# Designs tried in a protein design chat: VHH binders against Putative glutamine amidotransferase MTH_191. Part 35

Target 1, 304 residues: Putative glutamine amidotransferase MTH_191, of Methanothermobacter thermautotrophicus (o26293)
Amino acid sequence: CGIAGVVYKDGKLHSVGADMTRMLHALQHRGPDSAGFAIYGGLGLEENDYLLNIEVKDKPGLLDMVKETVELVSPIGSDEVIPSVENHIIYRCRITLESFSQLKPLIMDIDSIDDVIVLNGSHSFEMIKDVGSVLEIADRYDTWSKKGTHAIGHTRFSTESIVDRYHAHPFQSYIIPDITVVHNGQITNYWKIREPLERKGHIFETNNDTECIVHYVADKLASGYSLEEALEQSVKDMDGPFSYIVGTPQGVGIAKDQLGLRPGVMAENDEVFAVASEEVSLREVMDTSEVEQISPGEVRVYEI
Short names: E, the ipSAE of ESMFold2; O, the ipSAE of OpenDDE; V2, 0.75 times the mean of E and O plus 0.25 times the DockQ between their complexes.

## First folded at step 15 (VHH; framework vhh_vobarilizumab_d1)

Design k4 (from k1 with Q107T; at its last look DockQ between E and O 0.86; V2 from the best seeds 0.00; counts 0 for: pae E 2.2 > 2)
Fold by ESMFold2, look of step 15:
Structure k4 (fold): chain B 304 residues (1-304), chain A 119 residues (1-119)
Amino acid sequence: as target 1 above (304 residues)
Amino acid sequence: EVQLVESGGGLVQPGGSLRLSCAASGFTFSSYAMSWYRQAPGKGRELVAGISTGGNTDYADSVKGRFTISRDNAKNTLYLQMNSLRPEDTAVYYCVARIWTHSGYSTYWGQGTLVTVSS
C-alpha cells in the first residue's frame, strides 16, 4: 500500500487532483486493487450544503428509492451518476441540512436500503474511492480536473484477497467534521484502541484498523487537543508498524510509529509541502534536493 | 467578543491544592471543547486536560490522578482542581476553547493565571 499528501501553502486553488493522480500512479508497482482520494478546498459548497457519495447496485428502481429516502430530509440539488464496475453506479448529490448533526442519521437511513452503501458525506472535501487502477479511477471521476488546496490519497497493491469500494481508503469519522485518514501498515493493538471509543459512543462500520485511527484522532480533537497533540498521543498509544496521513479542512498531519519500519519521505519548499511512501511519488509535485525521511515516531502538521 | 478569564492562581506549597476557574463569554459555551494548557518558564505550551461538549475528559500523563477538569454549562465556567501539587507544576495556566466545523476549527486562548509551587 502507498500513501501520499500534498498541500499548497498559499491557500489558493491548485490542480491537486492532477497532482495526487500522478503521485498515486507513481506508487503503483503492480496491478492495484483500489485507490482513493480526499481532495480538499475545491467543492465550493454553500454553508449548509453537503455532498453525498453513494454506491448503488445497478437495478431498476433502486436509485429512485435512494432519492426518495434523501428527499425525506432535503431536496436534491445537483446530482450525478457515474457508471462503475461490478454492476454498480456511484450516485453523488448535493443536499442541504439544518446542521452537521443531521448528516450521520441520514447516512444510516440510506445505508438501510439493501444493495446501497453510502461511501461518505462531506462539506469541505470530495472523496473519490473505487476499485481499479489509479488511472482508471482518475478517468472515471476526472480527478485530473479537480482543484483544491490540499489532498491525501492511497493506492492498494494486489496483495489482499478481497477488495471493495467501502473498505478502500480514505476512512472518515463523523464525530468531527470532514476529517479523513489514509494509512500504510497495521495497528496491532487496535481492539485496545477501539473498545474505549465504543464506550464513548463511537460507531464503527468496519473491523479495519484504519477506521480506528480516524476515530482516535477525532476523539482527541473533540476533547480539546490540537491536531499535532492528537497525533503525538497516537504514536504513544498505538502499537505496530504504521504511517498515516490525516486530512482536515485546514491541512494535513503525518504520524509514524516509534520503530519507523514503514517507508516514507517528505519535503517542503516555499510553495508546497508533500509527503509520500516513496520518493518517486513525491517528485511528481516537487523538484528538490532536500528530501527528508520521516523519522521514527515523527509527527508533522501543516495547516493552511 | 470571545473572552476567557482565568482566576485562582497563586503560591502554594508542594503537596497543596488549588482550584482554577475560567469564566467564558461571547460564545455558546456548551458547544465548545474546553481545555487547560500550561507554560513553564523557558518551555512550550502543553496540554494539561481537556473536556468535550459531552463531558468526556482526558489528561496529560503527568497530571493523571492529581488534576480534575470539569465544566458548569449553566455558569459558563471551566474548572481545574489541582491536588498533590509539585514544583514541576509551576506555570502559567491557560483556558482554551476549541470548536470544529465543516469549514475548519477555531481556537481561543485566555490570558493565563500563574501557579507557583514552591516552599
Scores: ipSAE 0.527, ipTM 0.830, lowest interface PAE 2.2, mean pLDDT 89
Fold by OpenDDE, look of step 15:
Structure k4 (fold): chain B 304 residues (1-304), chain A 119 residues (1-119)
Amino acid sequence: as target 1 above (304 residues)
Amino acid sequence: EVQLVESGGGLVQPGGSLRLSCAASGFTFSSYAMSWYRQAPGKGRELVAGISTGGNTDYADSVKGRFTISRDNAKNTLYLQMNSLRPEDTAVYYCVARIWTHSGYSTYWGQGTLVTVSS
């Protein structure tokens, strides 16, 4: 798997969608699998508005059921249907909620519908994740035109694992607003990490260790940790080979396991902060002379 | 104006106890995650304990089992019960308020209260 992140330091809108597409494409060494984006800062939603991304099997009446379920809680302002592969569509709709706390329950209600999976709900970033090559997905969702301040992304190339949109990165937690993670590796003490989170009342939807990471970080942040502190603590608590990148409304952070078993590199200049699993990815947005190897156990964070 | 005012610090012998309080004003206390940080002489600031808006708590490994963080939203007050104090707990303790939103986070710091653990 390949992971990448990029931040423009000036806090202005840039072509981060195009940048991330190039970065992820550079990491894609094998055939089509899955890829995902979290593009921050360019969505431009009004206060209390959210964008839902919903995978819906393409069968009669199912989309209507989804819409009806959403409308019980919120009117649908705007929506679109994006054709996808394997007899599925991606339904996107703009909703308005009274509070952030209403989002997760709504998502759960929608998820209860057979052949329907909510990919995410967000305010400050656009989630794009699907089956296919990076370029296929880029064309499907027009990532090239997406503007933002910063983004993270993931590309998967596995021969044995089930590839689906729901398990594609990025993963999002709803413990706090608009936090995402892309991950390269495995958490070997997964249950040791998950159980305390569950005792705190956090609900897991999958057994994917990436979900565990995003909930872990979100929980730390919710308890008063800074992003850097949360990542540092994760490196201490989590075992196994891993590198992961976190996206927040304010920036990006990367964490590398204590032994450095998964790759992680960084490049930075006056304008851009970029991180990735491989140097070739950074080359798409930075001069190679600026690339730095992240040390084992090290975290790097940039917040606008 | 946002205000965080710590109290309860002082000199205590090893093995002793102290209870710190933080009086908050100027913002919606219940909407913020609250934390205690400390800074020992010559060291950086470190998180000691945190409590979420939902009441979930977290502690630094060095203080687990000895310190307890709690909050009273009705009184806009944060507490830190410190038991079995050690010389290495000597530091300025800061009350911190932090809120996460869709636009990022905001953080407020108190002025701090000195805790000295010495024989």
Scores: ipSAE 0.820, ipTM 0.929, lowest interface PAE 0.6, mean pLDDT 94
ESMFold2 (binder alone), look of step 15: mean pLDDT 88; pTM 0.876

Design k5 (from k1 with Q107S; at its last look DockQ between E and O 0.86; V2 from the best seeds 0.00; counts 0 for: pae E 2.4 > 2)
Fold by ESMFold2, look of step 15:
Parts: structure tokens; sequence; C-alpha cells
Structure k5 (fold): chain B 304 residues (1-304), chain A 119 residues (1-119)
């Protein structure tokens, strides 16, 4: 797996979709089975609006059921249908909720429909994830045109096992708004991290390491930690070879395990901070002679 | 206008106890995660304890078993019960409020209350 992140320090809209597409494509040595993006800052939603991102099997009447379920809670604003592979479509719609707390219950109602899976709901970022190569996904969703302030991304190499859209990175928690994670490696003490969160009442949907990471970080933030403190604590608590990038509405955070066994490089100039699994990816967005290796146990936070 | 006003600091002997309070106003207290930080002379600020909106707590290793964070949402007040105090607990203690939104988080800090642990 390959991960990448880019942050524009001025807080203005830049071509981060194109940047991330080039960065992820550069990580493809054998063609991936999936890729994913979280693109922050460019969605431009009004307060209380959310974008739902829903995988729907392409069969008669099913999309209408999805729309009916959504409309019990909110009128549908703008929407679109994006044809995808494996006889699925991606349905995206804008909705209005009175508060963030209404989002997860609505997602659960939509998920109860057979052959329908909500990929995410969000306010400040656009999630794009699908099966296929980076370039196929980029064309399908037009990632080239997406603007924002920062983005994170992930690509999975083709020699790995079963792939589906829901388990592709980025992964999101709904404990607090708009936190995403992309991850490379494994958390070898996964159950030790997960069990305390489950006892607090957190519900895990998968056994993915990335879900464990995003729930952990979100829980620390919800308990009054700063982002940097949450990441620092994660490095102390989590074992195994890993690196991850967390996306937030304000920027990105980076953490690497104490052994430092996974590759990772970063660079920064006056305009841009970038991080990637490999230097070839990093150089798609920055031409610099000063590429830094991410140190064992290192945490970095870049907020706009 | 967010205000966090700490009280309850003072001079105490080793092994003694203090209860810190933080009176909050100017925001919806129950929507914020609350925490205590401290800063010893010549040192940086460090997290002591945190409490979520739902009452889940977390503690620095140095204070586990000795300090208890709590909140009273009806009174908009955060507390820190400090037992078995040690000279190394000497610091200015700060009340901190944080809320995470679609725009990220916002943090508000009190002015602090001094705790001195000495014989």
Amino acid sequence: as target 1 above (304 residues)
Amino acid sequence: EVQLVESGGGLVQPGGSLRLSCAASGFTFSSYAMSWYRQAPGKGRELVAGISTGGNTDYADSVKGRFTISRDNAKNTLYLQMNSLRPEDTAVYYCVARIWTHSGYSSYWGQGTLVTVSS
C-alpha cells in the first residue's frame, strides 16, 4: 500500500485533486486494485449541509428506495449518479441536517437497505474511493478538477486479496466530524487497542487496522487532546510497522511507528508540505533537494 | 466571550489534597471536551487529565490513581480532585475547553491557578 498527503499553507484553493492523482499514480508499480482520496477545503457546502456518498447496486427501483429513505430526513439538494464497476453506481447527494448528530443515524437507516452501502457522509471534505487503477478512478470521478486546501490519498497494490469500495482507504470515524485516515502497514496489537474503545461503546464495522486508528485518534480528540498529542499517544500505544496520515478540516497529521520500518518521505517549502511513501510520489508536487525521511516514532502536524 | 476561571490553588504540604474548580461561561459547556493542563516552572505545558462530553476520562501516567477529573454540566464547572500531592505536582494548572467541528477544533484556555506543594 502507498499513502500520500499534500497541504497548501496559504489556506486557499489549489489543484489538490490533480496533485493527489499524480502522487498516487507515481506509487503504482504494478497497478492497484483500489485507490482513495479525501479532498478538503473545496466542497463549499452551506452550514448544516452534508454530502452523502452511497454505493448502490445497479438494479431497478433500488436508487428510488435510497432517495425515499433520505427524504424522510431531508430534502435532497443537488445529486449525481456516477457509474462504477461490478454493476454498481455511486450516488452522491447534498442534504441538510439540524446537527452532526443526525448524520450517523441516517447513514445506518440507508445501510439497512439490501445492496446499499453508505461510503461516507461529510461536510468539509470529499471522499472518493473505488476499485480500479488510480487513473481509472481519476477519470471516473474527475479528480483532476477537484480543488481544495489539502488532500490525503491511498493506493492498494494489485497483488493483494479481496478489494471492495467500503474497505478502501481513506477510512472515517463519526465520533467527531470529518476525520479521515490512510494507512500503510499493520497494527500488531490491534485487539489491545480496539478492546478499550469497544468497552467505551464504540462500534467497529470492520476488522481493518485503519478503522482502529481513526477511532483511536477521534476518541483522543473527543477526550480533549490536541491532534499532535493524540498522534503522539498513538505512537506510544500502537505496535507494529505502520505509517499513517490523518486528515482533518484544518490540515494533516503524520505518525510513524517507533521501529520506523515502513518507508516514508516528506518535504516542505514556503507554499506546500507534502508526504508520501516514496520520493517519486513526493516529487510530483515539489521539486526539492531536501527530502526528509520520516524518523522512527515521528509525529508531524501541519494545520492551516 | 468565552471565560474559564480557575480556582482552588494554593500552598499544600506533600501528601495533602486540593480540589481545583473551573467556572465556564460564554459557550455551551456540555458540548465541549474539557481538560486540565499544568506548567511547572521552566517547563512546557503538559496534559494532566481530560474528560469528554459523555464523561469518559483520560489521565497522564504521572497522576493516575491520585487525581480525578469530573464535570458538572448543570453548573458549567470542571473539577480536578488532587490527592497524595507531591512536590513535582507544583505548577500553574490551566482549564482548557475544546470542541471539534466541521472546521476543526477550537481551544480556549484559562489564566491558571497556582498549586505549590512544599513542606
Scores: ipSAE 0.495, ipTM 0.816, lowest interface PAE 2.4, mean pLDDT 88
Fold by OpenDDE, look of step 15:
Structure k5 (fold): chain B 304 residues (1-304), chain A 119 residues (1-119)
Amino acid sequence: as target 1 above (304 residues)
Amino acid sequence: EVQLVESGGGLVQPGGSLRLSCAASGFTFSSYAMSWYRQAPGKGRELVAGISTGGNTDYADSVKGRFTISRDNAKNTLYLQMNSLRPEDTAVYYCVARIWTHSGYSSYWGQGTLVTVSS
């Protein structure tokens, strides 16, 4: 698996979709893959508006059921259907909620529908997750044209033919607004991390350790930690080989396990902050002379 | 104007107890995560304890079992009960308000209150 992140320091809109596409493509291996993007700053949604991404099996009446479920809580302002693979469609719709706290319950209601999975709901970033090569996904969703201030992304090589968009990276938590994680590795003390979070009332939807990471970080932030502090604490608490990148509305952070068992590199100049699993990814947006190896146990954060 | 005013600091012997208070004004207290930070002489600032808007708490390992953070939203007040105090707990303690939104986070800091643990 490969992970990447990029931040433009000026806080202006840039071609981060194209950048992330190139970065992820550089990390891609041959074979069936999945890839995911969280592109921040480019959606331009109005206050209290959210974008839902919903995987829907392509069968008669199911999409209508999804729409009806959404409309019970919020009118649909705009929507689109994106054709996908294996008799599924990605339904995107713009909704308006009175508060952020309404988002998770709505998602849960939609998820209760058979053959329907909510991929995410967001305000400040666009989520793109799908099966296929990075370039196929880029063409399908036109990531090349996506603008933003910063982004994170993931590419996975899978030996399995099973399409699982829901478990594809990035993962999002709804403990706080618009936090995402992409992950390369394994948390070996997974249950030790998860159980305290569950005791705090956080609901897990999967057994994926990446979900555990995003909830962990979100919980720390919700308790008053800064992003850097949350990541530093995660390195202390979490065991196993891992590198992960966090996206927030303000920037990106990377954490590397204490032993440095998963790769992580960083490059930075006056314009751009970039992180990735491998140098080849950074080369897409930075001069190679600027690449730095992240030390074991180290975290790097850049917030605009 | 946003204000965070800490009180309750002072000199205490090892093994003693103190209760810090933070009076907040000028913002919607209940919408913010509240935290206590401390800075010892010659050291950086570190989070001591945090409490979410929902009431979930978190503590630094060094203070677990000894310190308790709590909040009273009706009074716009944050508390830190410090028991079994140690010399290494000597620091300026800061009250911090932090909110996360779709635009990121914002923070307010108090001026701090000095806690000195010494025999």
Scores: ipSAE 0.854, ipTM 0.940, lowest interface PAE 0.6, mean pLDDT 94
ESMFold2 (binder alone), look of step 15: mean pLDDT 86; pTM 0.859

Design k6 (from j8 with A35T; at its last look DockQ between E and O 0.96; V2 from the best seeds 0.00; counts 0 for: pae E 2.4 > 2)
Fold by OpenDDE, look of step 15:
Structure k6 (fold): chain B 304 residues (1-304), chain A 119 residues (1-119)
Amino acid sequence: as target 1 above (304 residues)
Amino acid sequence: EVQLVESGGGLVQPGGSLRLSCAASGFTFSSYAMTWYRQAPGKGRELVAGISTGGNTDYADSVKGRFTISRDNAKNTLYLQMNSLRPEDTAVYYCVARIWTHSGYSQYWGQGTLVTVSS
């Protein structure tokens, strides 16, 4: 798997969608599998508005059921249907909630519908994840035109588990607002990480270790940790080969396992902070002379 | 005006106990995660304990089992019960309020209270 992140330091809108597309494409060494984006800062939603991203099987009446379920909680302000592969559509709709705490319950209600999966709900970033090559997905969702301040992304290699949109990266936690993770690796002490989180009342939807990471980080942040502190602690607590990148409304962070078993590199200049699993990805947005290897056990964070 | 005022610090012998308090005002206390930090002389700042808005707690390994963080939202007060104190616990302890939103996080820091553990 390949992971990447980019932050523009000036906090202004840039072509981060295009940047991330190029970065991920550079990491794609195999045929089409899956890829995902979290693009921050470009949605421009009003306060209390959220964007839902929902996978719906393309069968009669199902989309209507989804809409009806949403409308029980919130009116739908705007929506769109994006055709996708394998007899599925991606339904996106803009909703308004009274509080962030209403989002997860709504998502759970929608998820209870057969042949429907909520990919995410967000305010400060746009989630794009689908089956296919990076370029196919880019064309489908027009990632090239997406503006933002920063983004993270993932491209999967077809060597492991079932490839679907729901299990594609990024993963999001709803413990706190708009936190995402893309991950390259495995958490070998998964149960030791998950169980304490569950005891705290956090609900897992999958057995994917990437979900565990995002909940772990979110829980630390919710408990008062800074992003850097949360990532540093994760490196201490989590075992196995891994590199992962976190997206927040303020920036991006990368963590590398203590032994450095998964790759992680960084480049930084006055304008851009970028991280990736491979140098070739960073080359898409920055001069390679500025690339440095992240040390084993090291974390790097940039917040605007 | 936002205020975080720590109290309860002082001189204590090894093995002793102290209870720190942090009185908060000027913001919605219940909406913030609360954290204790400390900074020992010549050392960097380190997280001691945190408590979420929902009441979930987390501790540094160095204080786990000895310290207890708690909050009273009705009183806008954060507490740190410190038992079995050690010389290495000597530091200025800071109360920190932090909130995560869709725009990132905001935080406030207290002025700190000195805890000295010495025989």
Scores: ipSAE 0.774, ipTM 0.909, lowest interface PAE 0.7, mean pLDDT 94
Fold by ESMFold2, look of step 15:
Structure k6 (fold): chain B 304 residues (1-304), chain A 119 residues (1-119)
Amino acid sequence: as target 1 above (304 residues)
Amino acid sequence: EVQLVESGGGLVQPGGSLRLSCAASGFTFSSYAMTWYRQAPGKGRELVAGISTGGNTDYADSVKGRFTISRDNAKNTLYLQMNSLRPEDTAVYYCVARIWTHSGYSQYWGQGTLVTVSS
């Protein structure tokens, strides 16, 4: 697996979708399995608006049920159907909620419909994740044209197992707005991390250790930690060979385990901060002689 | 204007207790996560404890089991109960308010209150 992140320092809109597409494509070394993007800063939604991103099996009447469920809570604004593989469509719609706290309950109601899976709901970023190669996904969703201030991404490969869209990275927590994580490696003590979070009211949808990471970081942020402090504590609390990138509306954070067993590089210049599993990926978005290896136990935060 | 005013600092002997208060005004207190930071002379600021809007708490390892953070949303007041105080707890303690929005963090800092732990 490979992870990447890019941040434009001026906080203005840039072609981060194209950047992340090139970065993830450079990380593909074996048969691709899935890829995912979180692209921040370019949606331009009004204050109380959200984008829902819903996987729907392509069969008669099912999309109408999804729309009816959404409409119990909000009129549907603009919407879009994107044909996908494996007999599915991706339905995207803009909604208006009275508060952020309505978002997760609505997602859970939609998820209760058979053959329907909500991939995410968000305000400040667009999540794109699907099965297939990076280039197939980029063409399907036109990632090349997506603008933003920063992005994170993940590519996975497999020799055998079928993967689904929901378990592709990024992962998101709904305890606070618009936090995402992409991850390489394993959190070997994730049950120790998960149990206290469940007692605090975090709801885990999977057994994936990346979901554990995003809930952990969100919990620290919700308790008033800075992003850097949350990541520093995560390196102390979590065991195993891991490297992860967290996305927030203000930027990105990076953490690597104390043993430092996963590869990773980063660099910055006057314009851009970038991080990637491999240098070839990082060089898709900047040309610099000052590439740094991510050190064991290192935490790095770039906020716009 | 936003104000965070800490009080309750002072001189205390090792093993003693103090309760810090932070009076908040100029914003919707119940919508913010609240934290205590401290800064010893010649040191950087460090997080001590945090409390979410829902009352979930978290603590730095150095204070777990000795310090308790709490909030009273009706009084717009944050508290830090500090027990079993040690000389290394000597610092200026700051009250900090933070809110997550779709734009990320916004935060406010108080001016601090001095705690001195010595015999």
Scores: ipSAE 0.471, ipTM 0.809, lowest interface PAE 2.4, mean pLDDT 89
ESMFold2 (binder alone), look of step 15: mean pLDDT 87; pTM 0.865

Design k7 (from k1 with Q107N; at its last look DockQ between E and O 0.92; V2 from the best seeds 0.00; counts 0 for: pae E 2.8 > 2)
Fold by ESMFold2, look of step 15:
Structure k7 (fold): chain B 304 residues (1-304), chain A 119 residues (1-119)
Amino acid sequence: as target 1 above (304 residues)
Amino acid sequence: EVQLVESGGGLVQPGGSLRLSCAASGFTFSSYAMSWYRQAPGKGRELVAGISTGGNTDYADSVKGRFTISRDNAKNTLYLQMNSLRPEDTAVYYCVARIWTHSGYSNYWGQGTLVTVSS
């Protein structure tokens, strides 16, 4: 699989959706079976507003049940139905909550409806993830038009495993607002990482090792670590061939395992920081002769 | 006006103990993650220990097993119990309050309290 990230240093809105689309498409060596984006800084939501992103099977009455469930907690602001493949729609709606702590319980209530899966809820970023090629997803969601300050993304190459929208990257934790992770590789000791987090009360929805990463980072941030400190500790604690990118409201972070077995490159100029699994992807957003390889055990954080 | 006031520092023999306190005011203490940082002469500030709003703790490798962080939300006070002190623990210790929002971290730092471990 392939991962990428881009950050504009001036903190203004740029065409990061188009940037990430080009970066992920450049990583496409075979037809990928899924792709995903986290696009930060462009939603423009008002204080206490959230965007819910819900997969609903396309059958009579089901969307109305979803809306009724949401409306028990919040009136629905703007909303949108995006037709998708495999007899599903993607329902997106703006809601207002009194606090972030109400978000996960609402998600769990909606998830209890048969044939309905909440893909995410967020404030500062838009998550776009689906089954299909990068270009199919880009056209479906119009990623080309999405603006923001930074973005991370993932594309998965054809594989033996079954993929679906929910298990596609990015992964998100709800312990702390708006943290996302995309990941390439494996965390071979993930049970040793997961067990302490479960004892602290973190709830795991999957057995995916990328979910382990996002909860680990969120836990460190919740305990007062800086992002860089959290990533540095992760490299000490986690085993296996991995590289990952964390998205936060302030920027991105990258980490690579101590053996350095997964490829990855990054570059920076006065305007942009970019990272990608392969140089061809990086060069979609930056013209530079000074491309760095990500070193074994390296952590890099860029915050706007 | 956010205030974090550390106390409890001083001179102690190697192997001794100290308890640091940090009195907090000017913000809703229970809503913030709290941590201790330290800075030895000529070195950068480093994280020592952190504690979440829910009481989950974490420690730097260099102090794990010797130091204990705790908080008392009713008293708006953060603590660091330091046992088995070593000369390399000599530093100014800072109380730090952090809150994570949709905008990232917002941080407040105390002025620090000096701990000297010397025979």
Scores: ipSAE 0.435, ipTM 0.788, lowest interface PAE 2.8, mean pLDDT 89
Fold by OpenDDE, look of step 15:
Structure k7 (fold): chain B 304 residues (1-304), chain A 119 residues (1-119)
Amino acid sequence: as target 1 above (304 residues)
Amino acid sequence: EVQLVESGGGLVQPGGSLRLSCAASGFTFSSYAMSWYRQAPGKGRELVAGISTGGNTDYADSVKGRFTISRDNAKNTLYLQMNSLRPEDTAVYYCVARIWTHSGYSNYWGQGTLVTVSS
């Protein structure tokens, strides 16, 4: 799979949706599979507002059930239905909560409904992940028009694993607000990483090692680590071939395994910080003369 | 005004113990993750221990089993119990408060307290 991230250093709104679309498209070497975006800084939500993305099977009355469940906790301010593939729809709704701590329980309640999966809830970024090619998804969700300060993204080009929206990247943790991860690789000591997190009370929804990464990083941050420190520690603790990119409300970070078994490159100038699994992705937003190979075991972080 | 005031530092022999305290004021202590950092002479700052708002703790590998971080929200105080101290633990220790929001994170740093481990 391919991963990418981009940050505009000035903290202003830019066409990061278009940028990330191009970056991901450059990484897509096969036909339709899955792709995902986390676009930060462009949602413009009011305080205590969140955007929910919910996969709903296209069955009569099911969407109403979802809405009713949400309304038990929060009024729905605005909503939309996005047609998707495989007899599913993506339901998006804007909600208001009293605190961030209410978000995960609500998500769990919605997830308890058969044939319904909450893809995410967020405040400072828009998540877009679906089945299909990067361009199909871009058209479906109009990623080209999405504005933001920074973004991360993922595209799958392997047929070795199950492709679905829920397991598509990015993954989000709700340990702290609005943290996401896109991942290329495998964590071979997965259980060694997961078990301590579970002992701390963190709840896993999947057995995907990418979820483990995002919870690991989120837990470190929640304990007082900086983003850079958290990523550095992850490189020490995690085994296997991996490269992953983290998104936060303030920026992006990339971590590469100690042996450099998965690719990772970066480019940076006065305006933009960009990272990706391949140089061809960076070429979409940077001059190739500015591309740098990330060293094994190295992390790179840029926060606005 | 936000204040973090460290205390408890001093000179101790190898194998000895110290208990550091950090008194916090001017902000909602319970809403912040708290950490101890240290900076040894000629070295960069490094995280020693952290404690989340929920009470989960984390430690640097170099201090695991020897140091214990704890917090008392009612007293707005952070603690670091340091046992089996070593010369390499010599550093200025800083109390740090950090909060994560949908806009990112913000933090406060104390002025630090010197811990010297020497025979």
Scores: ipSAE 0.757, ipTM 0.899, lowest interface PAE 0.7, mean pLDDT 94
ESMFold2 (binder alone), look of step 15: mean pLDDT 87; pTM 0.872

